# Ledger of designs, part 33: VH-VL binders against Large ribosomal subunit protein uL1m (MRPL1)

Target 1, 266 residues: Large ribosomal subunit protein uL1m (MRPL1), of Saccharomyces cerevisiae (q04599)
Amino acid sequence: FFHTAKKLYADDYKPAAMSSNAPSLTKDQAKKRELKRLVQRKAEAKRPATASPLYMPVTKALRYLRAAEVGRPQSQQTINLTTLVVGERGTAPLSGSVTFPKPLRYIKIAAFTNDESKLEELREKYPNHLIGGADLVAKIKSGEISVDFDKAFATPDIVPALQSQVARILGPRGVLPSVKKGTVSDDISSLLQESLGSMPFRQRGNSISIGVGKCYFTDREILQNIISARAAFKTAVDNQKSKKPNILSKTTLSSTHGPGIVIDFA
Short names: E, the ipSAE of ESMFold2; O, the ipSAE of OpenDDE; V2, 0.75 times the mean of E and O plus 0.25 times the DockQ between their complexes.

## First folded at step 15 (VH-VL; framework fv_lacutamab)

Design x4 (from q4 with heavy chain D54E, light chain S52D; at its last look DockQ between E and O 0.32; V2 from the best seeds 0.00; counts 0 for: pae O 4.1 > 2)
Fold by ESMFold2, look of step 15:
Structure x4 (fold): chain C 266 residues (1-266), chain A 122 residues (1-122), chain B 107 residues (1-107)
Amino acid sequence: as target 1 above (266 residues)
Amino acid sequence: QIQLVQSGSELKKPGASVKVSCKASGYTFTSYAMQWVRQAPGQGLEWIGWINTETGNPKYAEDFKGRFVFSLDTSVSTAYLQISSLKAEDTAVYFCARDFEWGKSYYYMDVWGQGTTVTVSS
Amino acid sequence: DIQMTQSPSFLSASVGDRVTITCKASQDISSYVAWYQQKPGQPPKLLIYWADTLESGVPDRFSGSGSGTDYTLTISSLQAEDVAVYYCQQYDSTPYTFGGGTKVEIK
């Protein structure tokens, strides 16, 4: 009885001495506590967003967030989405890109191709951007058209002309199309579609944050961007190819001076 | 452009069935619930219910449980309302309408179909 | 069920008049109110949600107000194209219910 009790209490129980000089955890005990905390966080992550007292439908949340920004410059007032991410320590951080139906800023692009049917297609779809072939390359070389675009893309057939005629103009500005940068493709239309309105995201610590609109966007425009963000975050989770993938948890909308408001996202 | 296009008008006898279709375009169909509302001739609007287009889970107003069945074909972005055992008082214009709010909160409708007139006459 | 009592059932006003339509809920609905405009032969069109938020593309002569049980749609300067029936809708609890409608006509 006392021999058995001594062994049990030596391992598990230290009455008065434990209150003042508790022993340090073993490596195995610390690992078990970490795993229990992870299981608890994963269970909490699966609870409905509506269980939070800070939950609102998105359109109601936007009403409060816009009200919090009254009297501030409209061009500076961004609505941000932040999603908590729950995963084991050592799990790769989530990253990817989202293409918003309503971009937060507009970027002027240039597209170069010698293919006349692609030129016609791209000019119709992107009338406010520079679309051209050898004639456009020559105009940039001569200085007739200034380099005022932020990104450029090309089909492979015009890359030699770009490199021979305008590389010393476009290269230093960082806008020369190249295979290494991923700005050269036979499917240039797909590159343009994915790049316009595209926003990169990467998990920082335990969360992903991304701007989903300006305060002056309509509710519909912000909702469409939020839907696109959810699809992109789900794709990032699927791309991990893990038996224990990260879990998208509590998601909030916020503005610079407004509160974080819980929405149904994950 | 976001649009809901409904099937054409129907003339039915009491006891028959009708199936109204509502085809969506211009948005991701499964991201928004579909609601159904009816309007009897010369009368106001009456809420029938909604269906979650991602899960297929419906909610019906109590007066419409049983004979009214919502269904989906997500491959063609179409919602359906089937009404069985038609009665004369089912004569109405039936609207499908997209719920505005993302998520599981189904409230008010921003995009409406043109309506389908169902006439039940002996 | 939450009853929505809408008044008046009809009104006639001149172009440029301020028009006010009221809905009273049988219980507090916490601004869970939408307003719709329906012209003859057309589906309803959303004007306002959350009691006072104007839907995009709706003219700013339309506004909403109210709290608790009492809600109001206002047309600040009635136009000829505003001839329609107007409905309020509560969405605080199912079944969602509509007011009886207000037919607005030009004198």
Scores: ipSAE 0.366, ipTM 0.725, lowest interface PAE 3.9, mean pLDDT 85
Fold by OpenDDE, look of step 15:
Structure x4 (fold): chain C 266 residues (1-266), chain A 122 residues (1-122), chain B 107 residues (1-107)
Amino acid sequence: as target 1 above (266 residues)
Amino acid sequence: QIQLVQSGSELKKPGASVKVSCKASGYTFTSYAMQWVRQAPGQGLEWIGWINTETGNPKYAEDFKGRFVFSLDTSVSTAYLQISSLKAEDTAVYFCARDFEWGKSYYYMDVWGQGTTVTVSS
Amino acid sequence: DIQMTQSPSFLSASVGDRVTITCKASQDISSYVAWYQQKPGQPPKLLIYWADTLESGVPDRFSGSGSGTDYTLTISSLQAEDVAVYYCQQYDSTPYTFGGGTKVEIK
């Protein structure tokens, strides 16, 4: 009994291409629409976060986000802050950097100086980083020490040695200290401090997104980072030399696999 | 370095007023609330209230409403506590302390001023 | 108002001893508890927050535990420099309230 399996021909319902003859909005209509959208977005930006049905206090939000990340690798348990930005057409996108009290990623730094006193200080303060003088340069040159650091800083006194001996090694990797890059200073300690934990941010489209923590961070650590981010974003707005600066709007906290939760960011 | 520096000791008569200052440094003043705590001689800690350093919105414990007033001068990163109509029972060390502020949430005090002694005597 | 009942009010122990201070809240405060150390003539210093998180720079001999209404500060090995008055505080709801304090002395 050869049951002939009738191939039910799935009729390819080609959805009729609705010719979106949407009448091309006149330039004026388009402008009006854009203005209306802008006004609406501005109005939304003025609404308190608590008015959102997705609002939670940060601590509660973090609890939910952590729960959402249970069982995930630690590398994939990032807490992200996303802030909507409202601006007029032609306004420059917001950009800047945030120095987090608790950095999300460990960055290995190299510091070069011939000042022995500074070397000692830096080694004490930054034991997990590569700190050295002429000897370190020589070791890098010889290949004894691999270039496994993400950034390098130097005092002016050792720059000639770096340029002559290891520029071919460090240059292609983008880690050669230079005055132009702001990685050379007599106050190398300050450079290192500023660099460690610094995260750049840039507005993309209508939002700024930045990692503000890992799920294994404490609430305090994450909050401190959020506070820092807020301050940096506000500073970026304040630095806009525009009569109509961008406006920070709705802010959400999310995790890699977690939902977006509205938080107070005012 | 993050620090809070308070004004010096005050000796006042009953009925007088005193204004204690708390100057903050080493951090963004308006990103953290300022709390006030007092300690009478030989007694425990007593929470007075807090002030939002961004909005200037104060919160007082019920026992401190009326005579105790929080104020700010953000231009110099300074918080103030004013006490009017001083009483003998107001004799205490007054502390300012930094706290996290986020939305409507306030937390614990991680940085303290050195304290200001206010003595009220006839 | 939330009451924080701290015990004992006084504790005398030897160097190296394990010391425990307890704080009981009048209601569930969901770990919104901090512990402070105050030495004579000094302001309070934060030791622990969120019931069990050690403040940066505080020795690891200090620890906090608890949940609901019951919280504990533990010094695993009492040192001479630990002579102070210790306070618990709740920050779950206003007014924020402190425990009555525990004076710790060395025998």
Scores: ipSAE 0.034, ipTM 0.584, lowest interface PAE 4.1, mean pLDDT 89
ESMFold2 (binder alone), look of step 15: mean pLDDT 91; pTM 0.933

Design x6 (from q4 with heavy chain Y32W, light chain S30E; at its last look DockQ between E and O 0.02; V2 from the best seeds 0.00; counts 0 for: pae O 4.5 > 2, placed apart)
Fold by OpenDDE, look of step 15:
Structure x6 (fold): chain C 266 residues (1-266), chain A 122 residues (1-122), chain B 107 residues (1-107)
Amino acid sequence: as target 1 above (266 residues)
Amino acid sequence: QIQLVQSGSELKKPGASVKVSCKASGYTFTSWAMQWVRQAPGQGLEWIGWINTDTGNPKYAEDFKGRFVFSLDTSVSTAYLQISSLKAEDTAVYFCARDFEWGKSYYYMDVWGQGTTVTVSS
Amino acid sequence: DIQMTQSPSFLSASVGDRVTITCKASQDIESYVAWYQQKPGQPPKLLIYWASTLESGVPDRFSGSGSGTDYTLTISSLQAEDVAVYYCQQYDSTPYTFGGGTKVEIK
């Protein structure tokens, strides 16, 4: 009894491309619609975060987000802050930088200079980084010190020594200081400061998104970073030379694999 | 430009009252907290307290409770400090300063008023 | 109340000198520290917050460091325009308290 399995031909219901001849909105209608949307978004921006059904206090939000990341590699457990931005057409996008009290990524840097005064200053300010002059170059050359730093900076005075003695070591690793890369300056302190802990942000579309922590950070550390981000965003808004500056709206905290939770960011 | 403009100098007798104003401009007044600090002649800075510019909820240092009162007029983006029953020891420059509020905490002061001198003399 | 012990109370240095001001908290304040500069007849100006973050527009010669109870403001190269009184402040817990101030003068 060979039961002939009738191949039910799945009729390819090609959904008829409803040519939604949506009548091309007149230029005036489009403008009106845009204005209406803007007014609505502005109104939403004025609503307290607590009015959102997705609202949680930050500490509670973090608890949920951490739970969502359980079992994931630490490298994939980032806490992200996303703030909606409401602006009129033609308003410049918000941009700036944030210096976090607790950086998301630890970067080990090397700084090279023959200026003893600068060396002392840099060593005091950056005790966990590799700071030195000709002696450090020699130690790297000899192999006494391993190249375990992620970036290197130098003053112009020591660049010849770096090029002659350790270029073959640092070059292939992409950490050789160079003018072209902007890692050589007489103001090496500024370079280090800019490199360490500063995170740029830029409005993309209608939002700003920035990492504010890792799941293994403490609530306080993440909070400090959030506060810093808020300050930076507000400063960016306040610095807009516009009669109609952008407005910061709904802010959500999320993790790499976690949901977006509305938090108080006002 | 972001600025805080305070009212002019005041000369008062002991027992009188004074009200110092701090008008904010260049930013959203209710999105930032207001701190108050005083400085006696030749002395250091002394923290008085803060007021939430959205809720109007004040916090005072213990030494300033009772005679010092914070208030707001959000319609004109202005914060006020009222001092009652003035004493000679209240002679100082009084500063308002913008601050952040988040999570029921307040933080550093990034913009300051020019200060208001209050002199209490018999 | 958290006490902020600032030292020295007075500092005289030459232009170009490295200047260091310290502030010690009576307890761990976890980097809730700001530094202010006050010139004569002016309000205080924010220099540093979160112990080490430089305020926008402040020259790079100013830097802050520290953790726990010990914090430092450094001027890497003192300039004539840096003559002022400097204050540390904690904002870890109320009441917010200032250090006693450090008067910096040029020799």
Scores: ipSAE 0.025, ipTM 0.535, lowest interface PAE 4.5, mean pLDDT 88
Fold by ESMFold2, look of step 15:
Structure x6 (fold): chain C 266 residues (1-266), chain A 122 residues (1-122), chain B 107 residues (1-107)
Amino acid sequence: as target 1 above (266 residues)
Amino acid sequence: QIQLVQSGSELKKPGASVKVSCKASGYTFTSWAMQWVRQAPGQGLEWIGWINTDTGNPKYAEDFKGRFVFSLDTSVSTAYLQISSLKAEDTAVYFCARDFEWGKSYYYMDVWGQGTTVTVSS
Amino acid sequence: DIQMTQSPSFLSASVGDRVTITCKASQDIESYVAWYQQKPGQPPKLLIYWASTLESGVPDRFSGSGSGTDYTLTISSLQAEDVAVYYCQQYDSTPYTFGGGTKVEIK
């Protein structure tokens, strides 16, 4: 056997930091550690994705992720993109929305207005959605039209009728238009255009995660969605208007049961 | 519809220059690299190189360094191949082709231009 | 440079025949291989990438296989419209290189 390391380092000091009861840091020591961690994360963000042992080209990663979901219905399996975000303490979380060339979900919408000219315009533009005024409100109240839409919007002039006649039906389902939710506007055409096909994202902790496709999407469809997500994330960073904006770092693709695979994104 | 449309055929004398254009449509030009491939009469395919359409950074096969220069005009979504000091052996069909893979990985090509025939003869 | 040795250079087969085309790389290319079809007067068309992944819209009678240095394109039942020259391409390292091509004809 070899001598223990203590024989070779007989005069070594073992710092108190090796104790589970280490003293609390001073305010200056905590700031120094926080800055050191920030510098390390910024340096990691600059490293090329290809340096990671978990890196794959996107189309190769998709082969692996689809294989990991074998034995499940293909229509259920989502490919997710997760980007790490490096920012200083107190920096606002990144948020925004993405309009994907290939949407993951079809959204059915209802629009309510008492304005007859708006009804005519909206019905022509959105023939597969529910567009109506007092007649539509009455049909929902009577049960003639079922509540199968995912979002609803209204002009202010019909909100009293919605509140008095169908709030008990639409409220519990979470689709009652309200000013607080931002689903009431004189210009519901703009709200409909923005809501259709957009997918919101928000930074949670140190990352942003968003679905970029289903396993049954083609590689080309997923690649197009990834480019749209990158553009949206960069826009969110640019909108911060900060001396020290957040930095987009390592990005991974994943599926429900597959591991995270590093891709070249930022 | 994703499409690459190249400039028309060129008939040149040895020592002249030619500039082949490749105009892209139906996709974000700066998000996919552009590759260049040639095919001499009755011969196979030969890779010339690629250009990163966002940075303008090119990579050339060693045999093509010097006389072959890639360039871009991103305002009109167009890539260019310029060949100077033309030789008879430069006679070929020149293809532009879009790289399929995302990011800075440049591999195989999913969309090809129709080809530009460059003929060099005295 | 990675040499791609493609064989045969020419084959003639009947409609319905199973045909195989091989490419041998001068070193391990770890499935970094694509296959293209080129009909007369047309640019090449991508058939297969990553050795075995079929491009969208390509008929199921085309398949790719192989590993290491040896790769194969198979047409399980040759059709009249498959008359073309076929090329393999490695993309493991630059310069990217193509096989010499295989001209496929109907007997």
Scores: ipSAE 0.405, ipTM 0.750, lowest interface PAE 3.6, mean pLDDT 85
ESMFold2 (binder alone), look of step 15: mean pLDDT 91; pTM 0.929

## First folded at step 16 (VH-VL)

Design y1 (from q4 with heavy chain A33D; framework fv_lacutamab; at its last look DockQ between E and O 0.01; V2 from the best seeds 0.00; counts 0 for: pae E 20.8 > 2, placed apart)
Fold by OpenDDE, look of step 16:
Order: sequence, then structure tokens, then C-alpha cells
Structure y1 (fold): chain C 266 residues (1-266), chain A 122 residues (1-122), chain B 107 residues (1-107)
Amino acid sequence: as target 1 above (266 residues)
Amino acid sequence: QIQLVQSGSELKKPGASVKVSCKASGYTFTSYDMQWVRQAPGQGLEWIGWINTDTGNPKYAEDFKGRFVFSLDTSVSTAYLQISSLKAEDTAVYFCARDFEWGKSYYYMDVWGQGTTVTVSS
Amino acid sequence: DIQMTQSPSFLSASVGDRVTITCKASQDISSYVAWYQQKPGQPPKLLIYWASTLESGVPDRFSGSGSGTDYTLTISSLQAEDVAVYYCQQYDSTPYTFGGGTKVEIK
């Protein structure tokens, strides 16, 4: 009985696009509807995962998801964790970072600074990453060093040089250090540590989605990552200073081409 | 919250002058250049120029040189656009917008004011 | 001055459709391209910068691509809230010119 696991598209909680012809709900009606929905979502969040017809133990879920990805390139076989978040309107979205015991990708980083003492420290700590100052900028500009790093960080002092000399190279690739992106700091060491050790997550709409493994990972490795994610999400909720914090609700595992399977995330 | 708040709508006669204000909040005003864009009724966006909020140096598109003047009051984090000798063709919504990133290098606009309507009519 | 030729000027599509807007520069602008969305009565909103980098908070259904003189904004699945006028802009050299705009409507 291959029950077509309907992709619980997180989109199902998109308020049905009210057909253009639906009489515009009065402000009061809209509010009532929203409250009703909130109550319903809260009630659903309290239901055990095992009550879902799509529930499977994590190990079983992973077997199915791996099977679904058979024949696909390994690079495209990502296991994703999606947790629904229930919150009142206006509540700040959850955000944070997860340090995975088994990272999904090796990220090559570039770090730019004119501070020689920092350069020495960073080179010692991160020997496999691209660390440099004006000389590195020049090599990138000349093409001697290819842009093969995934992220770049900088101290404020070298930002003008980056902008003037290599912005056209790094910008289009999305790896230009930026204050707005949080990749520029006087404490570049901390910035690198956070970046290399952690995966950021942010609530989008009514859910948090994060990659927790590849299909070629062991069950143990994926499970450890899931546990880490759970802890991080919980911490994010606990850190909310709101009188009405967000509630973590139903959690699903999915793969790139696989269905969503409900797991126990409690 | 990062925001730009512009002054209210203006109705002017031809030959008069108008000064539109753009007040910044939620960020360091002098760290980002301010750009100005206008939009005539039913028309597209037209770039007027930018002003460096640190040095006060302006850059104008050629068509806007002379009658259009950028200025700053850094003490109140406010940029100004003054238009002199107003013409009917100056009727438009005028927007201020913050440039992206560390000032002076990147001039795409990430934060916009709500716009100021300037109407020039006899 | 660098001219930005944007096409089409008008586009009507159904919800869920893939929408593509193109912008052609009169010269190589080295990915110094931004895309903006403007809804009626509102200021423009930044969607894409550096030709392909998505602005924070913008839905993933928006994407930018291109190089040299040719650039594209794509909406992978058009939504009702996407009804707006879209503009490309080059910021390679002053004046930072805009495309003519593309009005996107829902059928």
C-alpha cells in the first residue's frame, strides 16, 4: 500500500489565496479567522508525532528517503529537516546556528585582513583556508588565485581594498565580504569560528528548514545532526524574550526527491 | 529598524523652488551614500544622482546638473534634494534610497524612502 | 550613457507560471545589475543585486542570472503578490540607468 505520501508542502499553510471574488473579509472577520487558525495550529503542535499517518522512526524514514534518491548524483542527495513553527502574528522569527557533528559540506573560506598578528593567528588555526591581506587581494585581482572559496570574511580595514580591487570578481560570485551580510568584523576570528563550525538557520514563513545530512551519511551521523538541530531550535525558542514564544510543531524529514516523513522531534 | 522617511507632498508653481527631506534612522547615516531617484506619473524610474554622506560630495546625472542640488544635515541624519526653477516636467515622485554596503563602492539601493510627490502646476 | 533595454514591457501570466524578464545593456556591465520590484503606490524594493544574489527576505522563487550584456530575472512560480512593475538597473558606471520596466499581471 504505497500511500502516496502527499508532500506536506509547507505551502498548505499558505492562507488559500482567497479567490479574487471572495468578499473582502472585514477586518474583524479576518482577525477571527486568524485566531481560529492559530488555535488549530497550537492544538496540532501538541499532538504526538506518532499520531500522524506519515510517522516513521528516523531510521526507517532514512531508509525510504535513501531509496527515493537512488540513481541521483550524490551531490543532490540531501536530507532536510523541516520543523513547523507556530507563533502569533508579529512574533519575531526564530533564528540561530547549529553546529553539526557531521557537516554537510566542506566550506573553504577566505579571510582578509591587514593585521599581521591576526593573519598569523588565522593561518595557524585555519591552514586549509585562504588567509591573507593586500597580497592575497592582488593575487585574486591578477587571477593568480582562483576564487574557489565559498565564503569570505574581512576586517573593516581591508574592505576598501576589496571593494576597489576585487569587487567585480567576488561580487558576482556572492562572496564579497559585506557588513550587511555579517561577514565583516573586527573580531574576524570569532566570525570564522562561527562560520566553519555552524550552520545558520532562520524561520521562513511558518517553518524552519535545514539540511541535516547526505544520503551517504550513516544513520548515526544524521541522527546526531538531527539532535543538534533540535537542541538549537529549542534554544532559539528559549531565548525569545516574548511573553508568547513560538512553539515548535510537526517535524518532517525529506530528501531532495523524496517525500516528507514525520518524525519524533520531541 | 532601518528606515528612510521623506517629507510630505509639495504643490508648486513653475519657477518656484522645492526642498525635499529624507531622514534616516536605524543605522549610521554617514556610512552609506544617499541616492535620489524620480518617477514621473506613469513612467519608469530615473536616476538623479547620489551624495556621499561622509564627504558631502555629490554626483549628478547630466540632465539634472544645475537645478538639482543635494545637501546634508548630518546632525539630524537627513539628506535634502532641492530643485530650483521648477518646471512642469519636474512633476514626479522623488525617492531617496540608501546605497548598499560600506559607502562609496556599491550603488544599488537596499532601503528606500516612501517617496515625495512634487507637483508643478500653473 | 549605458542603455538598459528591458523586455517585455508587459507580461500577463497565470499563477504558478514561470516568468522571465530580460535586460540587455548597451555594453558589458560586468554583473553590476540590480533588480527591483515596485508595487502600486509603493517605493521600489530590491530583489537581486550583483546580477544573481538574492536580497535578504526575498522569496527563493526569484532568481537572477546573466553576464556581460545580457541579464535575466526569473520568477519560478508566479504568485498573486508578485503583481508589480519590475526594473533592472546597472550601476557599473554613472549615470546608473534603469530599464524601462516590466509590468507583470495575473491572468
Scores: ipSAE 0.000, ipTM 0.451, lowest interface PAE 11.5, mean pLDDT 88
Fold by ESMFold2, look of step 16:
Structure y1 (fold): chain C 266 residues (1-266), chain A 122 residues (1-122), chain B 107 residues (1-107)
Amino acid sequence: as target 1 above (266 residues)
Amino acid sequence: QIQLVQSGSELKKPGASVKVSCKASGYTFTSYDMQWVRQAPGQGLEWIGWINTDTGNPKYAEDFKGRFVFSLDTSVSTAYLQISSLKAEDTAVYFCARDFEWGKSYYYMDVWGQGTTVTVSS
Amino acid sequence: DIQMTQSPSFLSASVGDRVTITCKASQDISSYVAWYQQKPGQPPKLLIYWASTLESGVPDRFSGSGSGTDYTLTISSLQAEDVAVYYCQQYDSTPYTFGGGTKVEIK
């Protein structure tokens, strides 16, 4: 009888059961395989970055990535950071924002208020941004000032003028200040500070990928942005308030044509 | 490189207290929960509970609620088990163990401390 | 609480023998089972997790199988260094519980 049991396990499986009509994986088999893959990925997340054959210190990685982009327009050479995320199916994707010490793109902002003392303060603090009251609203309505700003904020006292005079210009462009969007406040200085340099991120699939600098940024500027990204990703994990939060795994720096280089992110 | 080093053996009388330490090295302490398991002489393994090393929130098995208290000092990557009002049946080897992940479904213990023998006798 | 009933409590076998240790859970634990080896004076050492996944550095003669409530650790060819006490552990729900252990000896 032991011979019979051995023969059943000795790969004498009939080909007809393996035909194109063979059943797909059962729900239990698919779940088992998925859980095994998850456990393996979590184990991989425990390994230090220096164990990877693709590991380099950040400054060395930047040298190689910059070399790979020689001969391309400088405005197009972005250094990207990608962090793998390990989590169970059904765990909410990580999301959040990071404020980089050196932004990849400066956001041009418009601020609207009828308060003359606030106008003076904002113009001194933000000379490269569009700051004004009723005169600015009129100039936008007439076309004298083009809508070239990315975001706009207003104090409540000027919102009626915005809605009556320029809503059909600003609304379709998505830059009309509104209470619903959180772009109307008595304290627009705080809104401007929060919005400048903010870079949103969201997990897509099993990773988060964001630009952390241009190739022409200094090593220090890119490194400081990487540190800020690390802090923001950890904050996003902490904010999940879950028994099964996502886990940050291997982190890679890359450029458009350069290799993915593993760095020590945490 | 990853290791858990526990404090030395303790000989105590009934009614006393003991505090076992477990110092972690070679990994980020707050990224992995710490489990506590005991083994009475000649007996099997018994789960005491875990502590979330990031939040400090403990979970105790029902039989260990009250006299058994977990704590942390994250500045030195150390977890503690304090047992008050010691009884003779608390005589055991006490292990700390790092789990692979925290969460209901993944608490297996991949790295163990060497164990701390606590003997309670009159 | 999930009870883990481990069998046998003790076995004696010759070098080269196939050894089988079983654990039965009081309810379905969905393969959330780990197996540990403990030698005298040492902490337990993880052999297998998730019922059948071999921990790195563990010899290939160790294997795990099972599903639902019934799980098995197999040593395909017992070696002298395999003399130890073996424990299963469920980690499906708290309190996490261990089997009573199986002491394996060479006869």
Scores: ipSAE 0.000, ipTM 0.353, lowest interface PAE 20.8, mean pLDDT 80
ESMFold2 (binder alone), look of step 16: mean pLDDT 92; pTM 0.932

